# Ledger of designs, part 11: VH-VL binders against q86iv5

Target 1, 237 residues: q86iv5
Amino acid sequence: LDSCSICVDFVGNSLNDLLNIILNSGVIGTCGDLCSAVPGGQIVDTVCDLLCDYVGVDEFIKLISDVDPDPIYICEKISVCKTNDNAAASLDLVQINPQNGTVGGTFTLSIAYTVTNTIATGQLAFNIIDPTGNAFGDAVLLVQQSPEQYTQQFQFQATPSEQESFPNGLYTVQALVCEGSCGSPHPNTYTLANGTTTFTISGADSSSMSGAGSFSGSSQSTQTGAASGSGSGFALF

## First folded at step 1 (VH-VL)

Design x3 (framework fv_alextatug)
Fold by ESMFold2-Fast, scan of step 1:
Structure x3 (fold): chain C 237 residues (1-237), chain A 120 residues (1-120), chain B 110 residues (1-110)
Amino acid sequence: as target 1 above (237 residues)
Amino acid sequence: EVQLVESGGALVKPGGSLRLSCAASGFTFSNAWMSWVRQAPGKGLEWVGRIKSKTDGGTTDYAAPVKGRFTISRDDSKSTLYLQMNSLKTEDTAVYYCTTYRGWYYMDVWGKGTTVTVSS
Amino acid sequence: QSVLTQPPSASGTPGQRVTISCSGSSSNIGSNYVSWYQQLPGTAPKLLIYSNNQRPSGVPDRFSGSKSGTSASLAISGLRSEDEADYYCAAWDDSLSGYVFGGGTKLTVL
């Protein structure tokens, strides 16, 4: 049972609900009082109770209502996720295919990285910056990633959407490997490696179009580890 | 993480003026389009207006009830959005929310709101 | 009066599927993407659905959106007491050059 991944997924999915419950409830005396109000059914309620019970309801509430709440940091503070201030990694490849595409086309982002000192809890994250400076991206959670070479692929369709219109021009891809949440001001957060690449989109009427886009990813690691993705619709770091 | 914090709400007499502020943090404010949405007590949501990023022209759009009376502006050096409200009417009484406006048609991050009461 | 039309109320029991409708015109829903917002009692609204049918990170898959012609709907499956809230649809309106909301639907879980 990977309690760290379970915690990060729960907090990531329930943070706003927890904050709303805390702000709107009179007195919350137990973890059960807090967690029974969280949407998601019995399984989510059970996970909430378990995590809250690790630190007690008062400390859990303080942690959730902290300034700049961050799922990795919260889960590290309740001791279900580990930290490593000496984590180390390198970025070996940031490649996008095709390098020249069109609106509506499918792009594959391939990232290869090497962990040289264990990443306890971190992210492989990327931002794609469009020609106008608007950014979108995704991240996968890295849990207890041992020293080894890893490969991660992401696919997306350049379908205009409310998050991203996909105008013609030069796009920049920025990739980061981090201990902790990339860009977080919280303790035990470090950028371990970074890399960039570019691609172009041509022949588009993106200014007249809007639509939906989606990301999908796959992880190919040779060792035991956990990876989980999260998209925000704005720059992750 | 991404946060929007509204301030400046107050009790004002009809015909008065008030300026609301929205402090943004945790994202690149200068690239974001921003919006104001209001909600009168016990009523539904009403869009007030939006402002585009400077790279996208820095233009503003307003809902008909506030056009000519309200002005949206931004200070990218301070990561702050403003709503200047003039010629206030009783029907302007509402909680005012600051929101990000990503893409063309939705608001993804919302502040907790600031209350404006217009009464004699 | 709201530009987009929603029923003022909806209700269901735990475990049921409830659907909230939103009707517009060719200048708004007919030509632009629909978003849905959830407002829990006493809180700020939260983005629930964007681009007609997409969920932001953190929104359970029990919530789904759809659009057909000038109408949209929000479906909530496996209804829970925590879903009791006001729900708003919204879209850009080309003729008004502005963003418009529905009047809101108060969902009661009985």
Scores: ipSAE 0.000, ipTM 0.373, lowest interface PAE 25.1, mean pLDDT 84

Design x4 (framework fv_alextatug)
Fold by ESMFold2-Fast, scan of step 1:
Structure x4 (fold): chain C 237 residues (1-237), chain A 123 residues (1-123), chain B 110 residues (1-110)
Amino acid sequence: as target 1 above (237 residues)
Amino acid sequence: EVQLVESGGALVKPGGSLRLSCAASGFTFSNAWMSWVRQAPGKGLEWVGRIKSKTDGGTTDYAAPVKGRFTISRDDSKSTLYLQMNSLKTEDTAVYYCTTGGYSSGWYYMDVWGKGTTVTVSS
Amino acid sequence: QSVLTQPPSASGTPGQRVTISCSGSSSNIGSNYVSWYQQLPGTAPKLLIYSNNQRPSGVPDRFSGSKSGTSASLAISGLRSEDEADYYCAAWDDSLSGYVFGGGTKLTVL
C-alpha cells in the first residue's frame, strides 16, 4: 500500500462521517477536533490527522464539503495522489461468462487492458445496466500503473436485492479505464479507454432474496500491489 | 516514551562480518516500519535500507551500495531490529542509526532515531 | 554524490531569517513528501519537518517547510545560536526504490 491508496480508502470510507461531523459541529478549529470525532479507532484518526494537517483544517473541510464527492480528486488536491495528464491505455477484452444466465446465478466479468503511458491515479470501472435502465457497478483503484498488460476479474451473483431486482432481459456492461475518477468533472480526469459487452438473464428465480448484492474481484498483474479495489454497488459513471 | 538503542558496533577488518541490533521500546514495534541510516565520519547521511511492518508485507528495500551484502531483519517478539553486514569494506565505516517511521513509501520518513553505534572497517 | 542537491553551507545572525534549498527530480521530490532533519554538533539527527511542511511536537513554529515542483525549502525565522547545525532534506525516490538524502547544509550562526 502507498499513501495515495491509504488516502482514497480513508476518504471513501469516511466521507459521510466527515460530512456529518462538519454539518453538526458549531466550530471546528483544529484537525484534532475533526478527526477525533471520526469513527474507526486510532489508525483511522491518525490517517485523518495526517491528511488534514497537511492542508490545514479549513482547506480540508472545504475539500470534504465539495458538492461532488470524489475521493481520488480530494487525495490529488491534498497531494498524496499523483496526476498524469498524458496517461494512456486501451481496453483489450470485456467479457461476461456466462453470456446467458439465470437469476441467482454467478457471473464473471473479465477485463484485459494495456497501459501505454503510466496511469498515476485512476480507476478500472464498470457499470452494469439492467433492462429497466437501473445501473450498478464497481471499480478498482489504479496507482502508478506502469506500461504493461493487465487483467482483472469481477464476480457477482444475480441475487435480487433492494438495489437491483435482476429482471429477465438484456444487460449492458460498460467498462472504463480512467486517469482520475471515471466520469468526474474534476481537473486531471480523463477517460483513457472504454468498452462494452452484453449478457442476458432469463428463466425463473430459483434463489431467495438477500438484503443486498455484492461483488468480489481478483486481479492478475505483472506488478505486485499495482492496484487495489473499491466498490459502491451503484453506477460509477 | 519511544526509545531506540543500537548496539554491536566494532572495529572489523575488510571482508569481515558484523551484526548490529536495535532494541525498541515505548511503541508497538510489530506495527512499525524500521530503517537503518548511516553516516561516515565528517560526511552526510546515507540511507541503508528498511523493513516494513508485518501488516504491510514485511518486505525489505536496500540502497545500491549495500544490496547483496547487508540484510535487515526483525524479531517482533523481542522488539528488536537487526542489520547483518557481510563482506565489509572500508567505505562501510560509519555511525549506524536505527530509525522508525512510515505508513507507505510516500509517507516514509525517519520519525525517531537512536543515538547510533559506530562501525570501523580498517586493517 | 547525493541525489538531492543542497548548498553545502548557509549562515546568518541572531534574529535573521535563513532559507535552505533542496533540489531533486520528478522521481523523488516531485512525487513524494519531503522531510528535513536537524543534526546538532555531536548528536544524532532528529526529525524537524515531515510531509513537506509538518512539525513534530517539540519543534518550534519558527521552522517551516515548503515544496514546489521538484524543489523544497526549509525556512528558519528568528535565528538563534542553538540552531547552528547540519540540515538534511530527504524524500523517497521511486526510480531507486529507496530513500535519498541531500548532501547537508552546515548552518553557522555568526
Scores: ipSAE 0.000, ipTM 0.413, lowest interface PAE 17.8, mean pLDDT 84

Design x5 (framework fv_alextatug)
Fold by ESMFold2-Fast, scan of step 1:
Structure x5 (fold): chain C 237 residues (1-237), chain A 124 residues (1-124), chain B 110 residues (1-110)
Amino acid sequence: as target 1 above (237 residues)
Amino acid sequence: EVQLVESGGALVKPGGSLRLSCAASGFTFSNAWMSWVRQAPGKGLEWVGRIKSKTDGGTTDYAAPVKGRFTISRDDSKSTLYLQMNSLKTEDTAVYYCTTHPYYDILTGYMDVWGKGTTVTVSS
Amino acid sequence: QSVLTQPPSASGTPGQRVTISCSGSSSNIGSNYVSWYQQLPGTAPKLLIYSNNQRPSGVPDRFSGSKSGTSASLAISGLRSEDEADYYCAAWDDSLSGYVFGGGTKLTVL
C-alpha cells in the first residue's frame, strides 16, 4: 500500500473535519493534538499523525487551510506523492454500453488509455452530462503509472434520484486523464488527454429510488495496484 | 512510432498455400488484438479475421468466406502476426492489410493502425 | 454484397458540407460502435472516426461522426480537394461474430 494513496484517501475523507478542528481550536501545539480530534478511530489517527509528522504541525495546518484544498496537491506538498511535469497520456477509448438504453437500465462506461510518460500522481475522471445540463461523475487515483495500456470500467444504473432524474434524451460523457487533480488550478497539474462520447435514454417507464451518481469501478492494466481511490456524486470538472 | 509491415504476398495457383507476416513495432504487441483486412482490386474493404491477445485468451474469429481455410496466429516474442492461407481461390486475390485493435475489455473495437499491405494474386 | 449500406458516391464543392450515410441492422450498428476509414487514392486506409464520434489525434474537427438507431453518418464540413477519397464505415456484427464494412463511398470534390 503506497503512502501517496493513503494520504489522498485520508485527506479526501478528513479535510472538512481537519478544517473544523483548525478553525475552532485555540492552540494546536502538536500533530497529536490535531490528529486525536479527527473522527474515524485509531487507523485514521495513526495515518494523520504520520502525515503531519512528515512536515510538522505548523506546515500541515497551513496546507489544510489553503484557499482551494485539493487532496492530491496537499499530498504532493507534504512529499508523499510525486509530481511529473512531463507526464503524457492518450485516451484510446471512451465507450458506453448500451448506446441506447432506458430509465432504470444499467450502463457500462469503458475507458482505455495509454500512458506514454509516467503519471506520478493523477486521475482518470469522467462527467456524464444529462439533456438538461445536470452532471455527475467519478474519478480514479493514478499513482506512479508506468508507460502501458490501461482500461477502467464504471457501471451505473439510470435510477432517478435527487441528484439525477435521468430524463429522456442525449447524454454526453466527458473523460479526462490528468497529472494532478483534473480541473485544479494548482501547480504540477496538467490535462494529458480528453475524450467524449454520447448515449441516449428513451422510455418514460421509470420509478422511484436512487442509484444516480453511484458507481462501481474496476481497473484492468498491465500494472496492478497503480490506481485506486474513487469518488462519486456531482460533476468533477 | 507505431508501425505495421506486411510481407509474404505472391502469385499463387488456385488450391495453393501462402503465409503472410506482419511485423509490429513501437507498441506492446503482446497486449494488442490484431486483425487482417483485405481489398480486392477496385473493390471495398473486407475483414478476414482477428486474434485476441494471449492474456484475453488468444482466440480467433474469421469471416465466413475464409473460415476453415485461413488460420491467424501470433508470435509475441517476435512481435509478429501471421496469416496462413490454404486452399486458395481466385476470389482471395487482394491486398492484405494488418491492423491493430486497442486493448480493452469490450469485444467490439476499431482498427487503429494499418500497415501498407501486401499483394496476393491467385491465378493459374 | 456489403453488409452495411453506403451510397457508392458523393460530391461537393470546396467549403461545402457533405454527409455520408451508413445503414445496418440491430446486430451490427444497432448494438455496436461504428468506425470510419479514409482511403486516399493508392494508399492504405486510415482511421478517421472511432467509437461513433471520436477523432484520433491529427484528424481535423471538420470531420465528425454520429449514430442513431441502426444508422450512422460521417459529416465533412469545409470540404477541401484533399478530402477526395473513398470512405468506409465498419462495425462488429453479433450475428456473424465478425467486423463488417460498408461498400465504400467515393467522394469527389468538384
Scores: ipSAE 0.000, ipTM 0.480, lowest interface PAE 13.7, mean pLDDT 85

Design x6 (framework fv_alextatug)
Fold by ESMFold2-Fast, scan of step 1:
Structure x6 (fold): chain C 237 residues (1-237), chain A 124 residues (1-124), chain B 110 residues (1-110)
Amino acid sequence: as target 1 above (237 residues)
Amino acid sequence: EVQLVESGGALVKPGGSLRLSCAASGFTFSNAWMSWVRQAPGKGLEWVGRIKSKTDGGTTDYAAPVKGRFTISRDDSKSTLYLQMNSLKTEDTAVYYCTTVRYYDSSGYYMDVWGKGTTVTVSS
Amino acid sequence: QSVLTQPPSASGTPGQRVTISCSGSSSNIGSNYVSWYQQLPGTAPKLLIYSNNQRPSGVPDRFSGSKSGTSASLAISGLRSEDEADYYCAAWDDSLSGYVFGGGTKLTVL
C-alpha cells in the first residue's frame, strides 16, 4: 500500500470538499474536526486524519488553501510523496491506432517512455486536440519509477458528446512525462519529455451530437525489473 | 538483464502429453504478457498463443492449430510460464520459444525478449 | 502456408541497400502495426523493428521499416556479411484473433 498514491487519490477526490469545509467553518482546531466533515465514509476520514496528522491541522489547511493547489504538490509538501529535481526521461513512442478512423470507432493511444533518472512523483499525461482546438485527455500517476523502459496504453471511443463532438479532420496528440504535475507552476515540477502524433477522423455529421467518449488504459514494463503507474483525474491544460 | 529459459522439451509419442516451462528473470513477471512461438525444423515461425497479466484479465488466446489441445498458464509467485500440450501430433514437432509481449498499440504487439527454445519431437 | 507473404530469398553485396517485402490483408497489416525479427543461423529470433518503423536499443540505423496499406518493407542499407539471416515480418490479425508471421526471407550476402 503506497502512501503517496493514497494521498494523491484522496486529495484529488476531496480537494473541493476540503476547501468548502475550510471556507464555511469557523475555527478548526483539530485534524479530527476537519476530517470528520469530509464526505466519503470511514476510510476517507481515516486517510484524511493520517495525512493531516503528518503536518498538523494548521499546515494542512494552509496547503489545501494554497493558491493553485494540486494533489501531487500537496502530497509532496506533506512529505508522503518524494521529489527528484534530477529526474529524467525520454518519450520513445507516441502512436495511435487506427491512424485514420471514423466517428464512433475505438482508438488506442500507445505511449512508450524510458526513465533515465528516477521519477519520484510525476505523471504521464496526454491531450488530444480536435480540429477546432477543443482538448481532452488523461494522466497516469508515476511513483518511484526506476530507470527502465515503460509502456502505457489508453483506449477511447469517438462517440460524440457535449464535451467533445469528434468533428471530421486532423487530431493532434500531445504527450508529456513530468516530475510533478504536468503544467503545474509549483516547485519540483519539470517537463522531462514531450512528443506528438496525429490521426484523422471521418464520417462525422452535424446530427451526431449525443453520447460520450471515455478512456480506459493499461500499462506494462517487460525489459528490466518492474514498475507501473496509475493515475486519476488531471488532464493537461 | 531480462532472461527467459525454456525447459521440458522431449521425445513424445503421438497422442501423448507434455508440459513446457519458462523461467523468467530480470523483470517483474507478474506485470508481463507472455507468449509461446514455435518453429518446426527448417520452417518458419508460428505463434502458439499468449497469456495476459492478471491485472489485464489473465486471459489466453490460441492459434487455431492448437486450440483445445494446448493450455497456457502462469505462476507469478515462481515467475514461470507454462505450456500444457495434450493430444500431441507429429505436426507439433518444433522448437518452442517463450517470449515477453509488448502491447504498444491496440492489437499490434510484438515479442520483445525471446528465450533460446526447447525442442519437442513427436514421433512414433 | 504463412498468412503474410514474403519472398523466400533476397541477396546483395556488401555496402548495397536491399529491401524485403511483406504483403498482408486488411485484417492484419492493413489494421495493425508490423514488427520484424532477425534469426541468425542456429539462434533464436531477435526483435529488429517494432511498430512499423521503430528500432530497439542496439539495432543499427541501417535497418529501417515502413508500411503502406496492406504491405510492409524492411530496408537494410550498408549491407554487411553479418546480416546473413532469416527475416520475418509479423502482425496481429483481427480475423484470426492471433499473431501471424510471414514465411521468412533468407538473406544472402554475396
Scores: ipSAE 0.000, ipTM 0.424, lowest interface PAE 17.5, mean pLDDT 84

Design x7 (framework fv_alextatug)
Fold by ESMFold2-Fast, scan of step 1:
Structure x7 (fold): chain C 237 residues (1-237), chain A 119 residues (1-119), chain B 110 residues (1-110)
Amino acid sequence: as target 1 above (237 residues)
Amino acid sequence: EVQLVESGGALVKPGGSLRLSCAASGFTFSNAWMSWVRQAPGKGLEWVGRIKSKTYGGTTDYAAPVKGRFTISRDDSKSTLYLQMNSLKTEDTAVYYCTRGLLYYMDVWGKGTTVTVSS
Amino acid sequence: QSVLTQPPSASGTPGQRVTISCSGSSSNIGSNYVSWYQQLPGTAPKLLIYRNNQRPSGVPDRFSGSKSGTSASLAISGLRSEDEADYYCAAWDDSLSGYVFGGGTKLTVL
């Protein structure tokens, strides 16, 4: 993978660990002091060391300790991810199949979008809002996406969990294409395009209780290095 | 580099038919939305219609003056766009441009091919 | 048929600023991005401005676009003789389900 994707993956997976180390450790004098305390083994330690050494331990700690840290912004500040304040895109298709499904069933969200000015580092993100207003979603990292037409599919099972119970009713899908992290207040972040659709779920047991649900994604593009998958069970914006 | 080359323009009689071709090179044709735009002698630009990529359903849209008479199609294996023109009228006399269009604009244009409809 | 309204002509002298207007409705300019095209005599049109105010690579910053409500404008500063051309505004029209052009403005330098 490219260094931008590696950075975003590392920060996304290690942010809480890094924050806990920073908050609970007395003196951190070197990148080695910080990174050797991060769980994950030698590969994680090596990535951490490389990124921290690029900016120095003091600056790295400041970036991690920001009020509202996000992995894309941190990696842009480290200079391993690029920015484009003139990025532009349109959201051409937001479809969900089936449009009328049942609890426990599989749903496929299909999104088509057109990049009209290069997205340097951004996201294709969505939130699904249930009939009670509870939201959950997922995102795909977009790196150096050139002007072209793109598609992305996401699949999920409507399996009740503590995060989302999947009650009967109308669900709303909101999708965003962004430069930077969707919804982030950080510099070089822009909502480029927005789209919505709806679907319904029936067959939910009024007393349903459950374990965890999961999401998966895939993409189709004519460009190399275009997109990578990601997952979050909580609302993104 | 990126290039569009139109061909097939000719003199045809009213009521006749003609097929225009547009050969694309230098980009991934199969992913592109393609359009036809025409310009009558000494007049302004008029959009004829578009065809979306298969990813977007491969659907077509047409301007009212040509709807039902003209058909846009594509052959992705040949990187070629087509305009089939039927029931031609003298008002169809124009230079026809092949264009690559993203959703809101047309960023690449061919040099055009001339269609003259006259008796 | 022109759906968007432009003045048929505009003129200026070298070094001046010229503005070309484009008027539409809520179904086109009011709801969608505006693009501008330049057509030099005897040539095919060229994309000059897209997404209201963005310039493609190779278009000098003397050219700028703007949009307000159902109207758009193209401004050309530091006018040069090679800017003599026809200029067209365009936008997608939701009610027509089609792309629409203005009637074109012939810009004469001098």
Scores: ipSAE 0.000, ipTM 0.388, lowest interface PAE 23.0, mean pLDDT 85

Design x8 (framework fv_alextatug)
Fold by ESMFold2-Fast, scan of step 1:
Structure x8 (fold): chain C 237 residues (1-237), chain A 123 residues (1-123), chain B 110 residues (1-110)
Amino acid sequence: as target 1 above (237 residues)
Amino acid sequence: EVQLVESGGALVKPGGSLRLSCAASGFTFSNAWMSWVRQAPGKGLEWVGRIKSKTYGGTTDYAAPVKGRFTISRDDSKSTLYLQMNSLKTEDTAVYYCTTDFYGSGSYYMDVWGKGTTVTVSS
Amino acid sequence: QSVLTQPPSASGTPGQRVTISCSGSSSNIGSNYVSWYQQLPGTAPKLLIYRNNQRPSGVPDRFSGSKSGTSASLAISGLRSEDEADYYCAAWDDSLSGYVFGGGTKLTVL
């Protein structure tokens, strides 16, 4: 509902389409011309027009053509998302339950953090690193998050797949709270807090397991201040 | 099943001391922030204080009426929360509840309450 | 003397809706999550709503919470006789560095 979240979602989902249109079309005359070429129908066209008209075609094209695409950075550059160089937070809890589980079991990652100076536009992000070094993770967008206590939960089932085999052994969880995109070199990006925990997978015979994906994270917070959104599936930092 | 069991409530004279215990089970106690809440006979709920997990520094916060007289502590190896009450006043007469003051453990694992233990301060 | 303000009583008839208000300030409800607790006669309080509008497992959807600015509300639809209880709101208060409770609302089902 806020323009920042709409911008981040649009840029994140449409960046490749926009770049291909620019490469194929050359000189774009108007925002309407550019945005009418983007697939997605009425809603996508409207959002594209809104954002492009905000900065103008030339600046919009420069931003989306950046060598290091970062939806938060792009949306901050066009002033749709705010920045706060004085944002501050602490990571209070990073916990997996159960701490000792089996292949095919369900794991819940619980993260608690306290914002002490408003996060203008940022992320709560995590990576889970398996015993072989393969990683998967997710992030949720934080927009105008006021000083208070926040929690997020993520669930996944340790079902072997092409992305993640869930070998027996020690797993590492790394979590970050950031202003800006975690790990980004762009201006106005800061790691505010970080934490690490571990868990173990052992024991179960996976021979009868057939399965869908290895990871399905979900945010369980309905409080809008904490943001929402996932979609990486790969290591973020 | 998450469960909290308070004990140690008794009749005590004004100026006396008493220690309450809260035994926790069914969750990872060491990760939980824990609170004490009290309720005087026929009155409403009043927060007494809390203790953060060791991960958050194990620090304590207290309501003004008990600050300097009450001390909250925890023993994570025993999954037990304590409330040491000193210089007891008649105004401290209440049922004392142990609660989880915990972030992020699913809906039914947050703010779990014990059944309470009764403290009466009377001459 | 409670920091959060609730009406001392509320009433309704079976099948109807009742709303219980909770008023605070910028340092408590205005900045922090609101939770609601139900206390049946002779029992310990039970968590009814957390994070403004979330229900724990086992709490029916007849109970709902909301927050706007420095005020919160608990709504109970489809009132039943077993809903007769004391209801308390609570929030962390930044200025006091502690949780504060409302004075409680005694709900009578007529």
Scores: ipSAE 0.000, ipTM 0.391, lowest interface PAE 20.4, mean pLDDT 80

Design x9 (framework fv_alextatug)
Fold by ESMFold2-Fast, scan of step 1:
Structure x9 (fold): chain C 237 residues (1-237), chain A 123 residues (1-123), chain B 110 residues (1-110)
Amino acid sequence: as target 1 above (237 residues)
Amino acid sequence: EVQLVESGGALVKPGGSLRLSCAASGFTFSNAWMSWVRQAPGKGLEWVGRIKSKTYGGTTDYAAPVKGRFTISRDDSKSTLYLQMNSLKTEDTAVYYCTTGYYDFWSGYMDVWGKGTTVTVSS
Amino acid sequence: QSVLTQPPSASGTPGQRVTISCSGSSSNIGSNYVSWYQQLPGTAPKLLIYRNNQRPSGVPDRFSGSKSGTSASLAISGLRSEDEADYYCAAWDDSLSGYVFGGGTKLTVL
């Protein structure tokens, strides 16, 4: 992984831990004091130290404590992720299979997009909106994506959970390609393209079904480019 | 106290080889990105190359004038950085500085510098 | 030949403000952070400014950096005799995949 992906992954996974440490600690005098308290082992501690030391502990705490914290924005401010205010892309395909499924069934979301001007640090993100308006989704980090056509696939099983019950009805899929974090108010953030599709769930909503819904994804490209998955099971924009 | 101490500088003939060492202390060397920078007598600074920490793959980058002739390596168990110089040219005559780039992932800024070791390439 | 262009010399008297320029291109200063280094006669360089305008601990606030487009500047206010040194700008260059230095500016305190 490149340093941008490592930073975004670290901040994305450790943000709540860092916020809790900052809130509950009296005086944090060094990056070592802050980072040694972050759970995750030596690799996580090392990444934390590198990022914190780069800007200094006071500035790092300010960035983490921002009103609307955003891993891509934080990593751009630390200077490990680049920005491109002229990034450009289009969404060529948003397709789900099957278009008519059942509770407990597996669905595959296929997205094709074309980058027409380099995405420096951004996301391919999607939300799935259920018939009641409850939303869940996932995102893939895009780092230095050159002009080319890309394909991304996601799979999920419509297994009822506390987060998503999968009621019968019409579901909407909304996909976004962004420079920066999709929906973020932070500087250097732009929605480059959007697309939508729908699918239906009908029949079998047995209370005997177990487990939580989950996502898995894969990326395809004819050129080398960094991409990484980000949190699932919540709305992204 | 963060310190970098270079050694190994010598007078060598063109075409010769030399290995420089940099002993680090006062910080966690294994976390640091390390660089070599040189300065010819009466001239400006010239970046030679860098090596990333093991966490970031331990990969190396080199300036065009030295690529293929110089190799940067590290021994984290000894907190030591190395520069292996082969096929030396008179243009390689310089003071060689060991630096840490620990705090910069994209930009190659050099936070801490050693005092340097002198390499002279002449007949 | 230096990739980043600096004036070879600059001068001032005690108490004055002097500015040292550093000119590059979109592949270096235009895309990446600028750092500045101070080299006192007979000594190793020392980091003076990083990330365009940040000071390490121990560097007085009379030293400041700025960047606009493909150019950067180092400003020294309240000039002192101790500031007589060579000053270098530097940035990563995307096209060269390497770090590049300016040619250096010899600052004389008259």
Scores: ipSAE 0.000, ipTM 0.423, lowest interface PAE 14.2, mean pLDDT 83

